VHH binders against F-box/kelch-repeat protein SKIP4 (SKIP4). Designs and how they scored, part 37

Target 1, 358 residues: F-box/kelch-repeat protein SKIP4 (SKIP4), of Arabidopsis thaliana (Mouse-ear cress) (q9m2c9)
Amino acid sequence: MACIVEDPQRAGQSNETQIALISGVPDDISKSCLARVPREYHMAMKCVSRRWRDFVCSDEMCDYRNEFNLAESWIYALCRDISGGVFLHMLNPFSSRRSWKRINDYPYIPMREGMGFAVLGKRLFVLGGCGWLEDATDEIYCYDAAMNTWFDVVPPLSTKRCYFACETLDGKIIAIGGLGLNPNAKRTWDIYDPLTRTCKSCSDVNIVPEMEDSFVMDGRIYIRGGVGGSSTAVYSASSGIWERMDDDMASGWRGPAVVVAGDLYVLDQTFGAKLTMWCKDTRMWIHIGKLSQLVMKQPCRLVSIGNSIFVIGKDCSTVVIDVENVRKNKMNGVMVCSSIPKTWDDDIDVISCKSVAI
Below, E stands for the ipSAE of ESMFold2; O stands for the ipSAE of OpenDDE; V2 stands for 0.75 times the mean of E and O plus 0.25 times the DockQ between their complexes.

## First folded at step 21 (VHH; framework vhh_7b18_3)

Design j01 (from t25 with R100K; at its last fold request DockQ between E and O 0.56; V2 from the best seeds 0.73)
Fold by OpenDDE, fold request of step 23:
Structure j01 (fold): chain B 358 residues (1-358), chain A 119 residues (1-119)
Amino acid sequence: as target 1 above (358 residues)
Amino acid sequence: QVQLVETGGGLVQPGGSLRLSCAASGFTFDDSGMGWARQVPGKGLEWVSRIYDSGSTFYQDSVKGRFTISRDNAKSTVYLQMNSLKPEDTAVYYCAKFPKLSSWYFDLWGQGTQVTVSS
């Protein structure tokens, strides 16, 4: 019995002659026009009318923008402050005045650690986590970047988890391994399907129990964990199984990883900040360059947009690396980077960073 | 009773065509976004195409240029014209209803119809 929770509020929409989105313009054309407006103005657009608001906040808007190749990626950082509070920070990398902005306070998970962070479409998900006095959770919270609102209506994970790997693959959110009350949780992974709003739990002995990092490349999920990151595994969606990662590849995975245009980059933070690239052809790690410690505060997270890597450290100090330029200008090992200043808030730790395209 | 009933599935050769139909009943069809999803055995459900109440249509990249979604509000029916079918299109196809303003999840879907593309 699918409980159609009829949202009671929508009963009274009488045959009000649907006021055109734009006067004198058919709605299809209006929508096409509105979809072409840059993302920075979407907030203002929502103030024009209820219909504009609804459209701008709709998945239809996103579909239009995607179809037109107008989707703009903004960076979202899940952050923790000194009080233990968890917040989202947002960066528009296309703005002339690139600055981090704090988004509305995360009302639901003030002091959790080991949370997963995932993006699907215009939505961000915060998954699981634990606290000093709180066991691992299965809770999922959703933030809609177009609506600029949090939702708690998402079904939970199948398994309570903290300090797990969280990735998106084929429109699904995958929560892998981690810690929990269930000892078997360490070797399990959950597949959350937003379409059906269901979560499936699977088990595989090759899953690394203690997760440190993960990335998706070529339709595969790579995970690293264990004591000192000594264990790696690869999931293939086609086979549905976890396999051992290539030893040569694994050996160079010594920090945060990001995939740019199909290539894997790793920021090795062991001795400074070294950017390395995995060369698929030679099966070797290539040194790309070094980042100055003056421009970033560790620990850093990585996110990519287009051909750029954003290195985001403490207080959201950000360095932007153009991968194409760095590849061309192998000057003496120092990468030419642009920087984005830290937030006004002090003592912010970046938990995870993702980009959302709208 | 609120339901979606898919028809039109079957066996077709590569390069062939099929037209799926979905008859909707028990809800206000005209105000509803509709779509098609498919599930390959052993894989998750994936959306294939969407048609909003406005008539706007969108497609997964894998089917763009080959599939066409349409709707007949008078008949409360959604269609999926599938041309240039490939073996990779073999799946159970489900008709689905989307919530208002969202294509994020299905609030209703049918029993599905099998599409098999094989030589």
Scores: ipSAE 0.876, ipTM 0.956, lowest interface PAE 0.6, mean pLDDT 89
Fold by ESMFold2, fold request of step 23:
Structure j01 (fold): chain B 358 residues (1-358), chain A 119 residues (1-119)
Amino acid sequence: as target 1 above (358 residues)
Amino acid sequence: QVQLVETGGGLVQPGGSLRLSCAASGFTFDDSGMGWARQVPGKGLEWVSRIYDSGSTFYQDSVKGRFTISRDNAKSTVYLQMNSLKPEDTAVYYCAKFPKLSSWYFDLWGQGTQVTVSS
């Protein structure tokens, strides 16, 4: 059996002998096999050998899993406890026992408010914010979900900011508006490009100064802000152009929003909890169902995985809404609800939630 | 000295083919990941293709089936074969190196080579 190398190998010659990932199996075949292991077992795989740990933690593993259409999305909630400490909870929605787990990692994010939270691949980013000793910061921290570690990201944001919109679009992280030391900072946005490790700041006088919510749909970032959500805007990262949001679309954005397979859903909490969906063809908001019997303590955060919407409230109390029938049958669909118990971590505020696929 | 040097850019009609080459020097090529990124006019940089030290290859969806990345470790060279070129492929193409385990950023860049697809 020949040594497995990343270069062509001739009979009787070797550039270097490497220890196989799996004895008697070429490494490319071994990697294909390892990539098929369900994500819940990846922690255990790290304990097999240094080579297994390196592969499981690598972007190559993620590339294989994406190529095979095997990526699994888990939900991560950025939380704050009573002491002001910031940490992550994690939910594996595919586990038979769906419960939130606290990630007690050694590196600690400074106590801050108004931070941005974004995801790119297997990585979660916490950006900016303001703290007890500082008005606003430009720092970026990254959590690598495969390695289960935090690290500092360089360069920082170009503009110190807090209470801003933060989204990922076209492989870049975009931090929009907010508050900061520069009196015009609220009319700027930063484009963080991880590929080049650069951050660029842009400006436009028409940016809404106070950000309340945002979502990404059809390659654009939708922003809701101002007093009581009175202002809306749409950003195209490819052109840098800000546009007015469709007035009919904006009129129904009365609560947290999420996109499921290209369809926009909003949890309208004005007089209870109603789930509505934007129908592009008719330019109308479609009533999906009332959730008043499932009242949760506000504010709520929304995350989607597949055809499921996760409504996450205080202490990570969660309602799961399956909209497969609604999405498939438009207007005549029936949603299915279930719940996930709150965590044992009392008095936890959920700052933001994102899904990470590995 | 550590460097990446691209060659093979130029003008091509839509539907044509072009082969880019990237010669590497000054680092251990065999245990490095390599890739290509492009700067499209009026847009930011985007990842095009990457090849791990293992030989595993991956592509952005917009170029799958048309572009092929390969490497020759004996020559410390990475290649990008571009077939069925479209006007949308017009860009400056950069050869780049990524850390062995982390392909989400490039830590060494070439100077770039212009590829123009036009009638």
Scores: ipSAE 0.703, ipTM 0.904, lowest interface PAE 1.3, mean pLDDT 83
ESMFold2, look of step 21: ipSAE 0.626; ipTM 0.866
ESMFold2 (binder alone), look of step 21: mean pLDDT 83; pTM 0.846
OpenDDE, look of step 21: ipSAE 0.840; ipTM 0.940
ESMFold2, fold request of step 23: ipSAE 0.648, 0.562; ipTM 0.884, 0.855
ESMFold2 (binder alone), fold request of step 23: mean pLDDT 84, 84, 84; pTM 0.847, 0.848, 0.850
OpenDDE, fold request of step 23: ipSAE 0.862, 0.865; ipTM 0.952, 0.953

Design j02 (from t25 with R100Y; at its last look DockQ between E and O 0.68; V2 from the best seeds 0.00; counts 0 for: grease 24.6 > 24.2, SAP .781 > .668)
Fold by ESMFold2, look of step 21:
Structure j02 (fold): chain B 358 residues (1-358), chain A 119 residues (1-119)
Amino acid sequence: as target 1 above (358 residues)
Amino acid sequence: QVQLVETGGGLVQPGGSLRLSCAASGFTFDDSGMGWARQVPGKGLEWVSRIYDSGSTFYQDSVKGRFTISRDNAKSTVYLQMNSLKPEDTAVYYCAKFPYLSSWYFDLWGQGTQVTVSS
């Protein structure tokens, strides 16, 4: 049960309590003010003093920003280069330039395939996977987006796995199904609880071993697997059981999915790139629009911020779709899109993308 | 010798109040962040509230406005005042300490105290 998660800033603990953050100002007032500074300036704030660096990198900063509804989401893409190396790119979507930046941290992640990628708070987690000569692993690595550092996470998953579904629900990371030398991995799911640093394993016959995709909506995890995505299931955290997905909803899930303001969007890439939305009220899929193949390099991953869907393809080439505008017909049959240039790193694939709010 | 000891749990009717106390020993309390978590029957463990060394307080949405965390550095004690209690607040409540800079996990836990809210 009890385990240790190493925090790279642990050595600075308890050294600066008596020095004011801002001379003549109580620290609670200072923290309230500093938390209001836009995220793009946080790097500069780290240069002011050790106490400022520690606060900017802290979960307390996140608590203040959440309390004020000031959290800003940046996008992180888990990428692979031609050598098989795994690394991150980051995008500040609020920057005037909107360009992808490669993260230059020491890689904890060996060359692996089939990894899980999940977010909790300011932290990105890379889980499991397998290599050329390696069986599936149970290792978990964490990237702290405020500290800009990687560290390994203990305990590992209860089950070694690769090519599995991985999502965050109720403050916990859920790793579902997949492959490994352990035949039990096929129909198991692990729950990693960071608060207690524990991981437990569960099993269910309804879990499909061949995971293709997943999303979280309305407190439930939806998974799709099997040949052509023919097998689907839904996990409800409140009941702890797996159920059958709505057949009409499942029928239109033919590509990467993303949830925007409680609405499900899917990009069907079969012939062209067609965006559809699931309408809960009518139980029907609605055609939103088609993206030009010339604008978008496939395969694609989706992430949302506000009313915007970011479609991220090869070399991190990106199209941004504002779905509020398409509902209002502001462009009369033309989807409102913008683009973000690909990274100068060549020949990289995007494995997964997530947003991190700080 | 490093420990957290909770007191103040018990049985209360819906709408009632309880105050939990947690006495800390064996570490520098004034420099430490503290919190409460709860284990609800049939559900997972969840955080309830946090209080930083600065005195800043934060709450899980489901208890905001009803619960108040506070600390007394002179007594090395953290409190949780629980008002307007509901049956869904029934849980084992744990006092905990979180490490420097990181409140996403607790590195020291008390033994827990039972709070039962029933008609």
Scores: ipSAE 0.645, ipTM 0.877, lowest interface PAE 1.9, mean pLDDT 82
Fold by OpenDDE, look of step 21:
Structure j02 (fold): chain B 358 residues (1-358), chain A 119 residues (1-119)
Amino acid sequence: as target 1 above (358 residues)
Amino acid sequence: QVQLVETGGGLVQPGGSLRLSCAASGFTFDDSGMGWARQVPGKGLEWVSRIYDSGSTFYQDSVKGRFTISRDNAKSTVYLQMNSLKPEDTAVYYCAKFPYLSSWYFDLWGQGTQVTVSS
C-alpha cells in the first residue's frame, strides 16, 4: 500500500483564475525571467506571491537555471559545536559579505555524530549517525536548499550506519561501510535511488573498515579507512565491484581529498597543511603549496566549486585556492589564497562539506 | 484506478524513429508533471525527459536534440518522439508522473515499453 501522502496543500487550489506570474507576460517568458534572478534574491522572490514561491521552490526553477547555465553553487557544512550539537551551515562564496550562516532547523531534525552527508540536485541528505548513547541509525533526512526546509526521506537506509563514507554517483547516494550493530555492516554498502525511492544493500569483503575519507573521481568511488588510513578501495558502478586502489596513489592520500576538474587534490595534515595533487600521467603526487596555520586551523575539509578549492577548517575558517592559477603559476610553492574570516565566537569543527548548485 | 499505460515501443534500426505514448488515468492530468525514464538491463533507472504542467520541457543531455516530449491534456496523454535513435537508446522506457513542484522522484509510473535499436 503505497501511502500516497496527499500533500494537504493541494486541497485549497480553488479555480482562482491563475494569476499570471508577471502581469501581461506569458508564463513561459515569466519563468525564464525569474530563473535569471541571482540566487541571493530567491528568498525575497518567495515573498512576492504564492505562485512565485512555488516556482522558486520547484524543480522546474532548477531545470531552467541549469538549462541557462545560471546555477550558483553554495557551500554547505555539517558542523559540530562545543556542546556536541551538529548543525548545518551555509556559505555563499559569491557574496560581497562572505560569511557563514547557520541554517535554521525547521522542522527539527535530529542531527547526530557520524552522519553521512550527500548532495543530489538542490537537495542535501543527512544519513544515519549515532551518539554516545544512541546506536547507529538508518534515518535519512533531506534539506531542500530552494525551499529551505527539511523532509523525512522514505525508505530509510537498508543498514544502520555510523561514521561511514557517503558519496553520490550517477544520481544515487552510496552509503559505504561504517559502524553499526551489525558487525557485517562494515563490509556493506547501500545504494539509495531517489527516483525510485529504493535502497539496495550490497556486500563486498574488499570494503575497508573504519572509514576516514572518500571521494568520487572518473565515475569511481574511492574510500580510505583502517587503522591510520592504511586501507583503500575503489568502487566502480559499472562492475559493482570493489578493487584495490593503486599503491602510488594511496600512498599520498594523507588527508581530506577533493576532485577539481578531474584532478585529485589532497590536503596532507600530517605536518602542517600541505596541498598536493595527484598527477595521473606521471603517477606521482605533486606538492602544490603550504597553507598557513594562521589562516586555517585543523581539522579541515575540502570542497570544490569550479576551479576553486575551499579549505574549511576549525570555526569555519575558509581559504580559497584557485587551481587554475596554481596550474599556470608553476611558482615555487606559493599558493594565492583568499580567506574568509571566522564569523562565530564558538568553537566549531567541520565534519563534512558539500556544494549545492541552484 | 490510477495508472499510466505506455505504448509505441518496438524494434527500430539505428537512425530510425519511434513515438511513445503514455495514457494517464485516475488523476488530474493537467496539473501533473510528467516524464519519461528508461532502464537498460543491469543498470539503474535514468530520467530521459520531463514536461511540467506549464508545458516546460527538459531533456537529458544524451537525448537533447533527438527526443521531444509533449503532452495532450485533452487526451491525458504524454508523448515521446524519439528521432535518430542509437543502439545506446535500447531500454525499457517508463512513463512517470512527478509530484507537485518536484521532478525528483516518481510517484506513479507505467509498466514500461521496450525500445530496441538494432541493425
Scores: ipSAE 0.830, ipTM 0.940, lowest interface PAE 0.6, mean pLDDT 89
ESMFold2 (binder alone), look of step 21: mean pLDDT 83; pTM 0.844

Design j03 (from t25 with D107E; at its last look DockQ between E and O 0.58; V2 from the best seeds 0.00; counts 0 for: pae E 2.2 > 2)
Fold by OpenDDE, look of step 21:
Structure j03 (fold): chain B 358 residues (1-358), chain A 119 residues (1-119)
Amino acid sequence: as target 1 above (358 residues)
Amino acid sequence: QVQLVETGGGLVQPGGSLRLSCAASGFTFDDSGMGWARQVPGKGLEWVSRIYDSGSTFYQDSVKGRFTISRDNAKSTVYLQMNSLKPEDTAVYYCAKFPRLSSWYFELWGQGTQVTVSS
């Protein structure tokens, strides 16, 4: 019995002559015009009228913007403060005032350690998690970046998970491994399909324990875990099987990873911060450059937008690396980077970073 | 009873055309976003096309220029005109209803109609 939660607000839509979005302009044209407004003004747009609000918040708006190639990517980060609280922060990288902003939690969502973080469309998903006194959970929460609101997601994960790998593949959220009450959870993954609102659990002995990092490349999910990150595995959606990762590739995976334009980059944090790239042709890791510790404090996470890598460290210190420039400037040495200064006085650790395009 | 019933599937040769129809009943059709999804055996469900209550239409890249979604509110029916069909289009096609202002999940979908593109 699918409880069609009838939105009670439908009752009062009297025949009010649908006020045009823009007076004297057909709605289709109006929508096209509104869709062209930069993302930074979307909040203001929602204040114009109810119809504007609804449209700006709609997936239709996103579809228009995608169709017109107008989608703008912003960075979202799960961060932990000194109190142990976990919060969502946002950065508009295109703003003249590049500053991180904390997203207000309304409604209140219990943010936990060990949560998975995933993006589908304009939506951010936080999954699972645990605490010192709290067992692993299977809860899924969704933040709509256009609406700027949180939603509960049903169904929950099939398995309660904490400190697990979380990726998106083919429109699905994949929750892999992690810690939980079920000892077998470590060798399982869940596939959440938002279209059908279903979650499927699978198991494979090749899943690595103690997840440290993951990335998606060429339609495959790569995971790293084990003691000191010694274990790696690769998942292919087509086969549904986990395989061993290439040893040469695995050997250079010594920190946060990000894929940019099909290429894998890793920030090796063992001795400073070294950006390396996996060369598919030579099957070798190439040293790209070193980041100064003055501009970035560990631990760091990586996220990419276009041809740029954002290195986000402690206190959300952010360094931006243009990969195209790096490729052109075979400069053996210090990478020319732009930095976004710390905006907070409090110590903040970045747990995970994702980009959302709207 | 809320229901979506798909029709129009069948066997066609590559380059051929089909028109799918979906008859909706049991809900206010005019205010509903509608769409088509397809499922290849062994694969997950993927959306193919959407049409909002406003009439705005969107398509997966794989079907752009070949498929056309339309709706007839008077008949509570949504259509998918499929032209230049390819073997890769072989799937069960489902008609779906989307929630208001959203297209990220199906509130309702039909039993599906088989489309087979083969020489």
Scores: ipSAE 0.864, ipTM 0.951, lowest interface PAE 0.6, mean pLDDT 89
Fold by ESMFold2, look of step 21:
Structure j03 (fold): chain B 358 residues (1-358), chain A 119 residues (1-119)
Amino acid sequence: as target 1 above (358 residues)
Amino acid sequence: QVQLVETGGGLVQPGGSLRLSCAASGFTFDDSGMGWARQVPGKGLEWVSRIYDSGSTFYQDSVKGRFTISRDNAKSTVYLQMNSLKPEDTAVYYCAKFPRLSSWYFELWGQGTQVTVSS
C-alpha cells in the first residue's frame, strides 16, 4: 500500500518524452508532497529537474501551499546605497541564523526616489518614482520571489507619480496621489489590476497632496499626506469612496504603522521610540512600551509576521518585537526584544519593507 | 480563431444550482491553465476558481465547498458547477485562460455569462 505507482494515463499524455516528478509516484501526489517542503529548501529543489524547477516557480505551487496553510513569509527591504543604486535585501525570519542577504540586482533596477513598493502573492512591485532632477515615471518593475528574477510590468501606471501612497488591496495595487509634472497626480489614484493587466485612473478633489505614509486595515487604505503630514483620509475599496479618518485615531499616527492580527500599532519616534496600539473599544492609543534607542538608527520601517513586529532601521539593523511577549517582559518600561545584526554593507537607507508569502 | 465562449448562466433561486460551460477553440487546450472570474455589480473583477493543466483545482474562499471546477480535455471545455447559490454570487462570470505556470493574469477571456441569484 506504501508503493504508489505512476498513473499510466498521466505517463501517456505527452506528445514528447515526459519524466514523472517522482519516479513511481503520480504527479498529483508528488506535487502535494513537494508543496510541503519548507521554503528555505525551494532553491535546492529547482536543481533536481526542469519539471521540479517549473513547479517550484509556478503559481500552482503557491496555490497548494496556501491550501495547506503552509505559506511562509520572508521580509524584503527595498534599499538604496551611497551611489543611489536601488536593490533588495531579504530576511528569512524562520532561519536559526537570521541574517539579511542581498538579492541579485540584474537586470537593471532604475535609480529613483519616491517609489511605491507593494506585494501581490509571491511578487514585489516597484512603481513610479523620480530621479534627482528627473520627472516622475509610470514604470512598474516586478520581482518574482520564486523565480528570483526581475521583469518589467505592462501596462505601466496610468499616471506618472512619485512620493505617493502604494498598497495592495483586494488583489489590486492602488497608487494614490504624489507628485509629478502632471499637477493632477496629487488628486488621482491608479488601480492596477494584474489579473486583467489593466490600469484605471480615478480622481477626487478630496485627495490630499504628497503622501507620507499609509497602511491597510479592514479592507480600507489609510493615508497621511499634505504639508508636514497634516491630513488623513481613508479609501474604501468596496465603494471606491474617500472618507474622513477618525480624528482620535489620526492623532496618534505619528510614525510608521503596522497591523498585527487586526490591531493597529504605531512606532512613535518624536521623543525616542515607543510602540503604541489603537484600542477600538476605548478609541484611545495605548502605550505598549519603549524601544531601546541604542539598538536602532532612525527612521524605521515596520513589517509584521505572525505576532511579531520587525523594526528595520538604517543598514537593515533590525529589532523583533513579539507583541504577546513584550506585554509581560519589560525592563524599566523598555521592551525586551531580540535583534538581527545590520548588513555587511554600510550606509544603506531602507526605503520600504514588505513581507512575501510563498 | 482563439476563442472562449461561456454558457449556462441564468436566473436561479437562492440555494439553487447552475452549471457553467466554457468551450475553447484555437489553442492547445490540454497544456493550458483555465479559470473562472466574476464581475460583481458595483465591484471589480475577482477570481473564482482555477484548474491547472495537471487537473489541480483551487477556489476563492467565498466559494470553497460550494463551487467545483472541472475540465474535459477531449471536448476542450471547462465547467463550473455552482451549488448552494447565494444572492452575493450574482455576477457576470468569465472563463479565462492563463499561462501554464502563471495564474496571476489572464491571457485570454470570454464575453461572460450572467448569473442572477434572486427570489
Scores: ipSAE 0.577, ipTM 0.858, lowest interface PAE 2.2, mean pLDDT 83
ESMFold2 (binder alone), look of step 21: mean pLDDT 82; pTM 0.832

